# Designs tried in a protein design chat: VH-VL binders against q8ixk2r445to577. Part 120

Target 1, 133 residues: q8ixk2r445to577
Amino acid sequence: FFGMLQNKGLTDYCFDYNPPDENQIVGHQVILYLCHGMGQNQFFEYTSQKEIRYNTHQPEGCIAVEAGMDTLIMHLCEETAPENQKFILQEDGSLFHEQSKKCVQAARKESSDSFVPLLRDCTNSDHQKWFFK

## First folded at step 7 (VH-VL)

Design kk10 (framework fv_axatilimab)
Fold by ESMFold2-Fast, scan of step 7:
Structure kk10 (fold): chain C 133 residues (1-133), chain A 120 residues (1-120), chain B 107 residues (1-107)
Amino acid sequence: as target 1 above (133 residues)
Amino acid sequence: EVTLKESGPALVKPTQTLTLTCTFSGFSLSTYGMGVGWIRQPPGKALEWLANIYWDDEKYYNPSLKNRLTISKDTSKNQVVLTMTNMDPVDTATYYCAHKLYPGRAFDIWGQGTMVTVSS
Amino acid sequence: DIQMTQSPSSLSASVGDRVTITCLASQGISYWLAWYQQKPGKAPKLLIYAASTLQSGVPSRFSGSGSGTDYTLTISSLQPEDFATYYCQQHYSTPWTFGGGTKVEIK
């Protein structure tokens, strides 16, 4: 699977990564933005290692969740995917982070004019359902 | 069908407080993702965003005017109110309220605007 | 604050002409850009959002393109009803800022 990773509940929103500093590609939070179809910052690849890979720039980035956190951040990809970079895209569209046993949910970022993907308890909400477009 | 309409005084004296009301239909500010913003335009000048409020009561203000602006909503009345203190002749403008579907969206449906003149 | 510089400030064109309006952001805004049309005495009308997505009901002769800091609104074949002032807006970060406007006048 590759393309725009879109939310079922927020039907116009896609995973988006565009760090403000081009010289520091990793370490920033993944956000949600209107699906624009222009690729670049919204083009992701779901790999056989259960990674969500950002391959628009080199080196390739992989979405990760650090211990104790609920935000998705960009890390460098590794030859063997570490557990914090593994997301299981289930048949029902749930994106399950096995290490934390939580699901990725489209949610409002506090005090920000943006939506972000966050780890939440799995609830079968359409805000927790994702698909590649 | 979403509609919005601004109301308030046409004339305001310097130093007074302006209160504008946006009354809307076709959506509710209790609905997830809905927002309403205020934008103004002085005669012959560009648009300037003032403030925004969302369904979850999150508020955003233009920092250059933050100390003068207050935005609030009355969800049961389908109204958003903007107050602006210490009015000055340079605040003479047409004031618009506009619908915003979600955070990150553009203002898709605008009211007709209400002209506010600040003069002695 | 993100400054939006719009060019040209005005242009004269004839019906059938191709019109191009440019918007330059002082920093990258990642497609968080909208275009509005405003006719004299009227409220602005949303034409394009997310840099290139046409608002429902807007004629296909309008198109948006660009990335990073540089964005363009194109009218492929100007019609009589298109004579208006056009504004770009970034909403990547607050305050959400507008360009100075481009007035499209009859030649």
Scores: ipSAE 0.376, ipTM 0.824, lowest interface PAE 3.1, mean pLDDT 90

Design kk11 (framework fv_axatilimab)
Fold by ESMFold2-Fast, scan of step 7:
Structure kk11 (fold): chain C 133 residues (1-133), chain A 120 residues (1-120), chain B 107 residues (1-107)
Amino acid sequence: as target 1 above (133 residues)
Amino acid sequence: EVTLKESGPALVKPTQTLTLTCTFSGFSLSTYGMGVGWIRQPPGKALEWLANIYWDDEKYYNPSLKNRLTISKDTSKNQVVLTMTNMDPVDTATYYCAHKLYPGRAFDIWGQGTMVTVSS
Amino acid sequence: DIQMTQSPSSLSASVGDRVTITCLASQGISYFLAWYQQKPGKAPKLLIYAASTLQSGVPSRFSGSGSGTDYTLTISSLQPEDFATYYCQQHYSTPWTFGGGTKVEIK
């Protein structure tokens, strides 16, 4: 799949990555923002190795969650996807992070006027359901 | 139709506390995603954001004024209240409350504003 | 804090003119930018949010563009009712900050 990764519950919100420093894109948090399709900041690729890739920059970025954390951070992709970069997109739209046994949920960002994807206990909430468009 | 209206004193003395009430209709602050913010504008000056409150009682404050500001909501009365302590003549401004549909959206519907003059 | 710098502070234009107002953020704001119009004695009116999305009911002569730190509001053919002060606002991080305003005056 390739496209804008949209939330089912927050119907106008998409995965978005556009860090303030364009010279260093790795290490910043992935956010959710209104789906606008401008530039490449909202276009992601879901790979056969269960990665969510950000192909706008070289080298390519891959979304990861570090041990003990719940935020989705941009890391460098590797030839063999490490476990912290693997997300299983299920038929019901759940995005399951196998290493943590948690699901990606649209949630509030404390200091910003934004939603962010965070790891939460899996539920059948529409805020945990995602699809490409 | 969404409407908002500000109310409060037109004149405040230095050192006093200002309390402003925003009364609204056409939406509820118990509805998912809804928010109300406060913005002020001193005469002839630019807009300055003060505070915001959302349906889930999450609050945001301008850090330069945070120790002076309190925002609260009364969902049953369709009201949002802003309190600002230790008023000074430089706080003379028109104060607006405004609606936000969701986090990430802008202030789409504004009240008419209420003029607050701070003088002795 | 994110500083929002608008240019110009004022401009004079005639009906039918193309008007462009710029807004520069002190750091990248990822399209968390809105444009407002304010007429004397009245509350601001939202024109554009998410940098380029036109608010319902706003005439199509208004458009927004930009990315990163640089954003513009364009009025393709100025009408008599468009003489007003325009403000940009970022809400990427707190405090949510407004630009200094651009006054569009009749020539």
Scores: ipSAE 0.226, ipTM 0.738, lowest interface PAE 3.0, mean pLDDT 88

Design kk12 (framework fv_axatilimab)
Fold by ESMFold2-Fast, scan of step 7:
Structure kk12 (fold): chain C 133 residues (1-133), chain A 120 residues (1-120), chain B 107 residues (1-107)
Amino acid sequence: as target 1 above (133 residues)
Amino acid sequence: EVTLKESGPALVKPTQTLTLTCTFSGFSLSTYGMGVGWIRQPPGKALEWLANIYWDDEKYYNPSLKNRLTISKDTSKNQVVLTMTNMDPVDTATYYCAHKLYPGRAFDIWGQGTMVTVSS
Amino acid sequence: DIQMTQSPSSLSASVGDRVTITCLASQGISYRLAWYQQKPGKAPKLLIYAASTLQSGVPSRFSGSGSGTDYTLTISSLQPEDFATYYCQQHYSTPWTFGGGTKVEIK
C-alpha cells in the first residue's frame, strides 16, 4: 500500500513527517496534519514486513515505538524489520503495534499544537481507524 | 454561526495590567480540538500573535512578551480572558480574538477587534 | 522564531489584473502557510490555509501555491472589492508569525 495514511475519525488529518532538517530525518515524532493531497511529507509505504516507511528523504525512515513509550518516532529502516517497527494494518482499519499490544490512535500530545498518533489500548473508536488514500 | 467579540478598557495607563475578554457563540471550548487565540495589531503595523488556549486547557504564549501574558477560559460562560501586565505605550494596538478549529489550523473566524490605547 | 518576509510591501493594480504576492519563510514550514485579507477598519479574513486550501466562501480567483520556504498568493482577475492589505502567516510552529503585509492599491 502507498499513499496518505488518513484517520477515519479526524477525517481531514493524515500521518505527516516534516523533520526541521532534511539531512536529519530520524529521531523526530510523527504528527498528524491536514491532508494536502500532494504526497511528499504525507506519503508513506506499508510494506510486506509490516513497516510504515517514509522514503521522501534519504536515508529511508521507518516508524517505531520504543519500549515504554507511546509516541511514534522516525528511525532508520533495517534490512529485517525489528519488532518495534512492525504495525499490523487490520481489515477494520486498526493499526496494531504487536510488540506493545496497543493500537495507534489519533490524539493530542499534551504540549503539542498538533494532533499526533499515539499508542493506546485498542478500542473500536474511529480515532483508531486508518486507511491509505 | 461562529461569532466572537472582544471587550475591555479603551484606555490603559503605563505600568497597569490590561484585561481583555473574548465572548463567543456558535461553538464550545469543551469541543475536541477547539481553540481561541489573541492577536494584536498596532496602528498601521503588522499582526502579532499573543496567546492561544485549547479545549483541554493547553496554553501557548508568544515568548517575545516574556512573562507578561496569561490566558484562561470559562467554558460555561463561553469566554476566554487575556491579561497582560506592565502595559507600555508601545502596546497600543487593536486586540483581536479568533477561533481555531483544531491544533495546526489557521485562525478562521475573527472578532471585530477592540482598540486599546496606552497613554499617561 | 520563524521570520516571514512579504514582497512587495505595496503594489498598484487595475481591475482585471493578475496580482501576485510572495511570502518567504526563514526556514521550511511544510505548507503551513495562511493568507489573510484585511480591509481598512476591519478584522482580517482568512482566505487560504495550508498553503493552497481555499477557505469556504472565498472566491475562486484567489489561489495559493508554494513549498518549503517560498509561497505565493495569486488573484487571477482583480475585482474592486479586492483592494486591501494581505498578510501571510506561518501556522507551522509557535510563535506563529505574520509577514509585514502587502497593500494592493488602485492604479
Scores: ipSAE 0.102, ipTM 0.726, lowest interface PAE 4.6, mean pLDDT 89

Design kk13 (framework fv_axatilimab)
Fold by ESMFold2-Fast, scan of step 7:
Structure kk13 (fold): chain C 133 residues (1-133), chain A 120 residues (1-120), chain B 107 residues (1-107)
Amino acid sequence: as target 1 above (133 residues)
Amino acid sequence: EVTLKESGPALVKPTQTLTLTCTFSGFSLSTYGMGVGWIRQPPGKALEWLANIYWDDEKYYNPSLKNRLTISKDTSKNQVVLTMTNMDPVDTATYYCAHKLYPGRAFDIWGQGTMVTVSS
Amino acid sequence: DIQMTQSPSSLSASVGDRVTITCLASQDISYYLAWYQQKPGKAPKLLIYAASTLQSGVPSRFSGSGSGTDYTLTISSLQPEDFATYYCQQHYSTPWTFGGGTKVEIK
């Protein structure tokens, strides 16, 4: 699958990666932003290695969650995906982060007026359901 | 249909406290994501955001005015109240309340505005 | 605080003209830019949010574009009812700040 990764609960919000420094592709938090259908900043690929890839820049970025953290950060992709970069897209639309045993949820970002994807305990909430548009 | 209406005094004396009420219909501030903000506009000047309150009672204030502003909501009455202390003639403006669908969205539906004049 | 610089402060144009208004943010606002139209004596009306998303009911002659710090509102063919002051607003980070406004006067 590839395309815009949209939230079922936040009806018009998509995964978005547009760091302030456009020449640096890693180290910044993935956000949720209004789905515009235009920019490369909202194009993601779900791979056979269970990665969520950002292919707009070279080298390619892969979404990861560091141990003990709940934020999704852009890292460099590796030839063999490490466990912190693996997300299982389940039949019900949930994105399950196997290493942490948590699900990706659309949540309010503190200190700014925006939403971000965060790891939370898995529930049947529409804010934890995602689909490629 | 979302509608909002501001109410409060038309005249305020310097040093007094202004209290404005926003009464709305067509949505509830118990709905996930929803918020109401206050914006003012002095005659012939640009818009200035003052304060915002969300469904979860999270509050935001313009830092330049934070020590003078208090925003609160009464979800059961569909009202948001803004209080501004120590009024000064430079605070003369039209005051608007406006609806916000989610954090990260713009103010999509505005009240008609209420003119507040501060003079002796 | 994020400063919004809007230009020009005023312009005169004829019906049918293409009108362009620009808005510059003091830092990257990641497409969190809205445009409002305000007619004399009336409340502002949201035209565009998220830089390019048209609010429902707004005529298609209005369009927004831009990224990073630089944003533009375009009216492709000015109509008599478009006489108004236009404001940009960053809705990225509090305090949410507005541009100084652009008064569009029909010749």
Scores: ipSAE 0.217, ipTM 0.752, lowest interface PAE 3.7, mean pLDDT 89

Design kk14 (framework fv_axatilimab)
Fold by ESMFold2-Fast, scan of step 7:
Structure kk14 (fold): chain C 133 residues (1-133), chain A 120 residues (1-120), chain B 107 residues (1-107)
Amino acid sequence: as target 1 above (133 residues)
Amino acid sequence: EVTLKESGPALVKPTQTLTLTCTFSGFSLSTYGMGVGWIRQPPGKALEWLANIYWDDEKYYNPSLKNRLTISKDTSKNQVVLTMTNMDPVDTATYYCAHKLYPGRAFDIWGQGTMVTVSS
Amino acid sequence: DIQMTQSPSSLSASVGDRVTITCLASQSISYYLAWYQQKPGKAPKLLIYAASTLQSGVPSRFSGSGSGTDYTLTISSLQPEDFATYYCQQHYSTPWTFGGGTKVEIK
């Protein structure tokens, strides 16, 4: 699967990664933005290693969640995906982060005029359902 | 269909407080993602954003005016109120309220605007 | 604060002309860019959001493009009803700032 990773509940919103410095793609939070269909910052690949890969820039980035955190951040991809970079895209559209046993949910970033993907307890909410477009 | 309409005094004296009300229909500020903002435009000049409020009562203010501005909502009446203290002739402008579908979206539907003149 | 520089400040064009208006942000705004049309005495009307997405009901002669810091509004064939002032707005970061406006006058 590859393309724009869109939310079922927030129908106009897609995973988006826009690092402040285009030469340093690591360490910043993944956000949600209006699906614009122009690739670039919204083009992701779901791999057989259960990674969500950002390959628009080099070196390639992989989405991760650090221990004790609920935000998705960009890390460098590794030859064998570490546990914090593994997300299971389930048949119902849920994106399950195996290490934390939580699901990715579209939510408003606190004190920010922006939606972000966050780890939350798994529910049957459309805000926790994702698909590639 | 989304509609918004501004109301308030047409004339304000220097140092007084301005209170503007935005009354809307076609959406509710209890609906996830919905917001209403205020924008002003002095005669012959560019647009300036003032404040915004969302369904969850999160508020945003233009930092240059933050100490003068208060935004609030009455969800049951479909109203958003903007209060601006210590009015000055330079604050003479047409004041607009506008609908915002979600955080990160543009202001898609605007009220007709209400002209506020600040003069002694 | 993100500064939006809009150019030109004004232009005169004939019906049928291709008109281009540019908006430059002081830092990357990641497609959080909208274009508005304002006719004399009226409220602004949203034309384009997400840099290139045309608002429902807006004629197809309007188009937006750009990325990073540089964005453009194009009117492919100017019509008499297109006389107006056009504004860009970034809504990437508060305060949400507008450009200075471009007044399009039909010759």
Scores: ipSAE 0.236, ipTM 0.766, lowest interface PAE 3.6, mean pLDDT 89

Design kk15 (framework fv_axatilimab)
Fold by ESMFold2-Fast, scan of step 7:
Structure kk15 (fold): chain C 133 residues (1-133), chain A 120 residues (1-120), chain B 107 residues (1-107)
Amino acid sequence: as target 1 above (133 residues)
Amino acid sequence: EVTLKESGPALVKPTQTLTLTCTFSGFSLSTYGMGVGWIRQPPGKALEWLANIYWDDEKYYNPSLKNRLTISKDTSKNQVVLTMTNMDPVDTATYYCAHKLYPGRAFDIWGQGTMVTVSS
Amino acid sequence: DIQMTQSPSSLSASVGDRVTITCLASQGISYYLAWYQQKPGKAPKLLIYSASTLQSGVPSRFSGSGSGTDYTLTISSLQPEDFATYYCQQHYSTPWTFGGGTKVEIK
């Protein structure tokens, strides 16, 4: 799958990655922003290794969640995807993070006027349902 | 149809507290993602954002005025209230409340504005 | 705070003219830019948000473009009802800040 990864509950919001410096693409949080398809910041690839890849800048990034954390951060991709970079996109639209046993949910970032994808206990909420546009 | 209307005193004396009420219809501040902000405009000057409140009661204030501002909502009355302390003639402006669909969005529907004059 | 610089402060134009207004942010705002139209004695009206998304009901002669720090509002063929003051606003980071405004006057 390749495209804009959109939230069912926040119908106009997509995964977005806009690093402050295009030469330093790792270490920053993935956000949710209005789906616009401009500048390639919203285009992601879902791979056979269950990675969510960001190929707009080099080196290629893979979304990861560090142990004990709930935020989605851009990391370097590995030859073999580590467990913290594996997300199972289920047929119901749930995006299940295998290592933590939690689901990706569209949520308000505290003290920030922004939405972000966060790991939360899995529910049947539309805010945990995603699809490629 | 979303509509908002500001109400409050037209005249305020220096050092007094201003209280403005925004009464709205066409949406609820219990609805996920909904917010209401306050923006002011001194005569002949640019727009200045003051404060914002969301459905989850999260509040944002312009740092230059934060110690003077309080925003609150009464979801059952469809009202948002802005309080501004220690008014000064420089605070003379038209005050607007406006609807905000989601965090990260612009203010899409504005009230007509209420003129507040600060003088002795 | 993010400073928004609008240019020009005013311009004179005729009906049918192409009008371009520029907005410069003091730092990157990642397409979080809105354009408002304000007529004398009236509240601002949202024209464009997210740099290029036209608000429902706004005529197609209005368009927005730009990226990073540089954004423009274009009116492709100015109509009599378009004589107004236009403001840009970054809605990226609080405090949300507005440009100084551009007054579009009758030539």
Scores: ipSAE 0.327, ipTM 0.803, lowest interface PAE 3.4, mean pLDDT 90

Design kk16 (framework fv_axatilimab)
Fold by ESMFold2-Fast, scan of step 7:
Structure kk16 (fold): chain C 133 residues (1-133), chain A 120 residues (1-120), chain B 107 residues (1-107)
Amino acid sequence: as target 1 above (133 residues)
Amino acid sequence: EVTLKESGPALVKPTQTLTLTCTFSGFSLSTYGMGVGWIRQPPGKALEWLANIYWDDEKYYNPSLKNRLTISKDTSKNQVVLTMTNMDPVDTATYYCAHKLYPGRAFDIWGQGTMVTVSS
Amino acid sequence: DIQMTQSPSSLSASVGDRVTITCLASQGISYYLAWYQQKPGKAPKLLIYGASTLQSGVPSRFSGSGSGTDYTLTISSLQPEDFATYYCQQHYSTPWTFGGGTKVEIK
């Protein structure tokens, strides 16, 4: 799958990665922003190794969640995907993070006026359902 | 469908506290993502954002005015209240309340505004 | 705080003219920019949000563009009802800040 990763509950919001410095592409939080498709910042690839890849920059980035955290951070992709970079996109649209056993949910960011994807206990909420557009 | 209307005193004396009420219809502040903000405009000058409150009771204030401002909501009455302490003649302005759909969005529907004059 | 610088402060134009108003942010705002129109004695009206998304009911002669720190509002063919002051606003980070406004005077 490749495209804009859109939320079912927040119908006009998509995964977005817009690092403030193009020479430092890793270490920043993935955000949600209005789906526009006008920049490469909203285009992601879901791979057979269960990675969510950001191929706009070299080297390629892979979304990860650090141990004990709930935020999605951009890390460098590895030859063998580590457990913290594996997400199962289920048939119902849920995005399940295997290592934490939690689901990705669209939620507000506490320190800014924005939405971000966060790990939360899995529910059947539309805010936890995602699809490629 | 969405409408907002500001109400409060037209005249305030220096050092007094201003209380403004925004009464709205066409949406609920219990709805996920909804917010209401306050913006003011002194005569002939630019717009200045004051405060915002969201459905989850999270509040934001302009840091330049933070110690003077309090925003609150009464979801059952469809009202948002702004309180500003220690009024000064420079606070003379038209005060607006406005609807905000989701964090990260702009203010899409505005009230008509209420003129507040601060003078002795 | 993010500072928004609008230019020009005022302009005079004839009906049918193409008008361009610019807005410069002191730091990158990732398309979180809105444009408002304010007619004398009235509340501001949202024209554009997310830098380029036209608000429902706004005429197609209005368009927004830009990225990073530089944004533009264009009115492709001025109408008499476009006499107004236009404001940009960054809606990226609090405090949300407005530009100083651009007064468009129709001849």
Scores: ipSAE 0.373, ipTM 0.804, lowest interface PAE 2.9, mean pLDDT 89

Design kk17 (framework fv_axatilimab)
Fold by ESMFold2-Fast, scan of step 7:
Parts: C-alpha cells; structure tokens; sequence
Structure kk17 (fold): chain C 133 residues (1-133), chain A 120 residues (1-120), chain B 107 residues (1-107)
C-alpha cells in the first residue's frame, strides 16, 4: 500500500512529515495535519518488511519508535528493518508496533495545538484506525 | 448554519474584570476536535489572539495575557465564557469569538464582535 | 513567539489588477498559515488555510502559496468587493499570531 495515511476518527487528518531543514530528513517527529491530497510530505509507503517509508527524498526515511518512547520519529531506512521500525497494519485498520506491543493513536501533542501519532495501549477506538487514501 | 454571538458590557472601568459570553449554534463543543477561541482588535490595529478552549476542556492562553485570562465552557448551553482581569484603557477593542473545527485548523466562522471601551 | 511580518502595509489598486500580499514568519510554520479578509466594521472572514487550501465559498481568484517561512496571497483579478484589509495568521504554534494587515485601497 502507498499514499496518504489517513485517520478514521480524525477524518481530515493524515500522517505528515515536514522537517525544518529539507537537507536533514531524519530525527524529527512525525505529525498529523490536514490531508491535502498532493502527496509530498504526506506520501508514505507500507512495505513487505512492515515499514512505513517516507521516500520523497534520498536517503529514504523510515518511521521508528525508540525504546521507552511513545512518539514516532523519522530514522534512516536499513537493508533489514530493525524491530523499532516494524508496524503491522491490521485488517481493522489498527497500526500495531511490534516491538512495544502498542497501537498508533491520533492524539493531541502535549503543550501544543497539534495532533500527532503516538503509541498507546491498543483499543477499539477509531482514533487508532488508519487507511491509505 | 454555524453562528456565534458575543455579549458583555460595552463600558468597563479601569481595574475592573471583563466577562464576555460567546453563544453559538450549529455545532456542539462535545464534538471531537471542536474548539472556540477569542480574538480582539483595538481600533485601527491588528488582530490579537487571546484564548482557546477545546471539546475536551483543554485550554490555551496568550502567554502575554495568561495571568489575566480565564476561559470556560458550558456545553449544555452552547456557551464559552472569557474573563479578563484588571482592565486598562489599552484593552479597548472589539472582541470576537470564533469556531475552530480541529486543532491545527484556522478560525473559520467568526461572531460579529462586541466593542468594549475601557475608560473612567 | 512566532513573529509575522506582513507586507506591504497598504497598496492602491484598480479593478482587474493582480494583487500580491506577502507574509514572513520568524521561523518555519509547516504550511500552518491562514489568510483573512476584513471589511470596515465587520468580522474577519477566512479565505485560505493550510497556506493554499481555499475555504468553501471563497472565489477562485484568491490563491495562496508558499512554504517554510515565506507565504503569499494573490488576487488574480481584483473586484470591487475585494477592497478590504487582509491578515495572515500562523496557526502552527501558540500563541497564534497575526500579521499587521495589508489595506487594499481603490486607486
């Protein structure tokens, strides 16, 4: 699958990666923003290795969660996907992070007027359900 | 369909507390993502954001005015209330309330505004 | 706080003219920029959000562009009802800040 990764509960919001410096594509948090339909910073690819890839620029970025953290950050993709970069997109739309055993949820960023994808305990909430558009 | 209307005193004396009420229709502040903000505009000057409240009761304040501002909501009455303490003549402005569909969205529907004059 | 510098502060134009207004943020705002139109004695009206997304009901002669810190509002063919003051606003990070406004006056 590839395209804009949209939230079922936050119906207008998509995964968005817009780093402050276009020459440094890694190390920053993935956010949620209004789906604009133009690809670019909202275009992601779900791979056979269970990665969520951002391939708008080279080298390719892969979404990861560091041990003990709940935020999604952009890392460099590796030849063999490490465990912290593996997400299972399930039939019900949940996005399960294998290493932490948690699900990606659309949530408001603490101390900020913005939404971000965060790891939370898995529930049946529509805020934890995602699809490619 | 979505409408908002501000109400409150037209005249306030220096040092008094201002209380403004925003009454709205066409949406509920129990709806996921929705918010209502307050913006003011002194005569002939630019717009200044004051405060915002969301469906989940999360509140945001302009830090330059935070110690003077309180925002609250009554979802059953479709009202948002702003209080501002220690009013000064420089606070003379038209005060607006406005609808926000989700965090990260702009203010899409505005009330007509209410003029508040601060003088002795 | 993010500072929004809007230019010009005023301009004179004729019906049919292409009008361009610019807005500069003191730091990157990731397309979280809105444009408002305000006529004398009235509340602001949202024209554009997310830098380039036209609000429902707004005429197509209005367009927004830009990225990072530099954003532009363009009116492709000015109409009589377009004489107004225009404000940009970053809605990226609180406090949400507005530009100083651009008054578009009849020439």
Amino acid sequence: as target 1 above (133 residues)
Amino acid sequence: EVTLKESGPALVKPTQTLTLTCTFSGFSLSTYGMGVGWIRQPPGKALEWLANIYWDDEKYYNPSLKNRLTISKDTSKNQVVLTMTNMDPVDTATYYCAHKLYPGRAFDIWGQGTMVTVSS
Amino acid sequence: DIQMTQSPSSLSASVGDRVTITCLASQGISYYLAWYQQKPGKAPKLLIYYASTLQSGVPSRFSGSGSGTDYTLTISSLQPEDFATYYCQQHYSTPWTFGGGTKVEIK
Scores: ipSAE 0.041, ipTM 0.676, lowest interface PAE 6.8, mean pLDDT 88

Design kk18 (framework fv_axatilimab)
Fold by ESMFold2-Fast, scan of step 7:
Structure kk18 (fold): chain C 133 residues (1-133), chain A 120 residues (1-120), chain B 107 residues (1-107)
Amino acid sequence: as target 1 above (133 residues)
Amino acid sequence: EVTLKESGPALVKPTQTLTLTCTFSGFSLSTYGMGVGWIRQPPGKALEWLANIYWDDEKYYNPSLKNRLTISKDTSKNQVVLTMTNMDPVDTATYYCAHKLYPGRAFDIWGQGTMVTVSS
Amino acid sequence: DIQMTQSPSSLSASVGDRVTITCLASQGISYYLAWYQQKPGKAPKLLIYAASRLQSGVPSRFSGSGSGTDYTLTISSLQPEDFATYYCQQHYSTPWTFGGGTKVEIK
């Protein structure tokens, strides 16, 4: 799958990666923003190894979650995907993080006036349903 | 469908506190993602954002005015109230309240504005 | 704070002209940009959000473009009702800031 990764519950919000320093692509949090259709910071690839890749810059970035944490951050992609970078996009639209056994949910980030994807206990909420546009 | 209207005093004396009320219809501040902001415009000058409040009671303030501003909501009355202390003639402006659909979105529906003059 | 610089501060144009207004942010704002139209004595009206998305009910002659720090509002064929002041706004980070405005006068 390629494209904009959109949330079913938050109408018209997509995965977005916009680090403050364009020379340092790794280490920052993934956010949600209005789907603008222009590619760039909203263009992601879902791979057969269950990675969500950000290929706009070199080296390639892969979304990861640190053990015990709930935020999605950008890491360097590895030749063999580590467990913390594996997400299962399920038939119902759930995005299941294998290592933590939790689902990606659209949620508000405190005091930043932004939405972010966070790991939460899996539910049947539309805020946990995602699709490529 | 969505409408907002500002109300408050037209004249305020220096050092007094200004209280403005935004009364709205067509949405509820108990609905996920809804917000209301306040913006002002001095005569002949640019727009200046003041404060914002969301459905979950999270509040944002312009740092240059933060020590003077308080924003609150009464969901049952469909109202948002802005209080600004220690008014000065330079605070003379038209004050607007506006609807905001979600965090990160623009102000899409605005009230008509209320003119506040600060003078002795 | 993010500074928003609009140019020109004013312009005069004839009906049917193509009008271009620019907005420059002091840092990258990643498409967190809106354009508003304000007629004398009236509240601002949202025209464009997310840099390029046309608000419902706004005529197609209005369009927005840009990325990073540089954004543009274009009116492809100016109409008499377009006499107004236009403002850009960034809401990438607080405090949310507006440009100084561009006054469009019909010749």
Scores: ipSAE 0.411, ipTM 0.821, lowest interface PAE 2.8, mean pLDDT 89

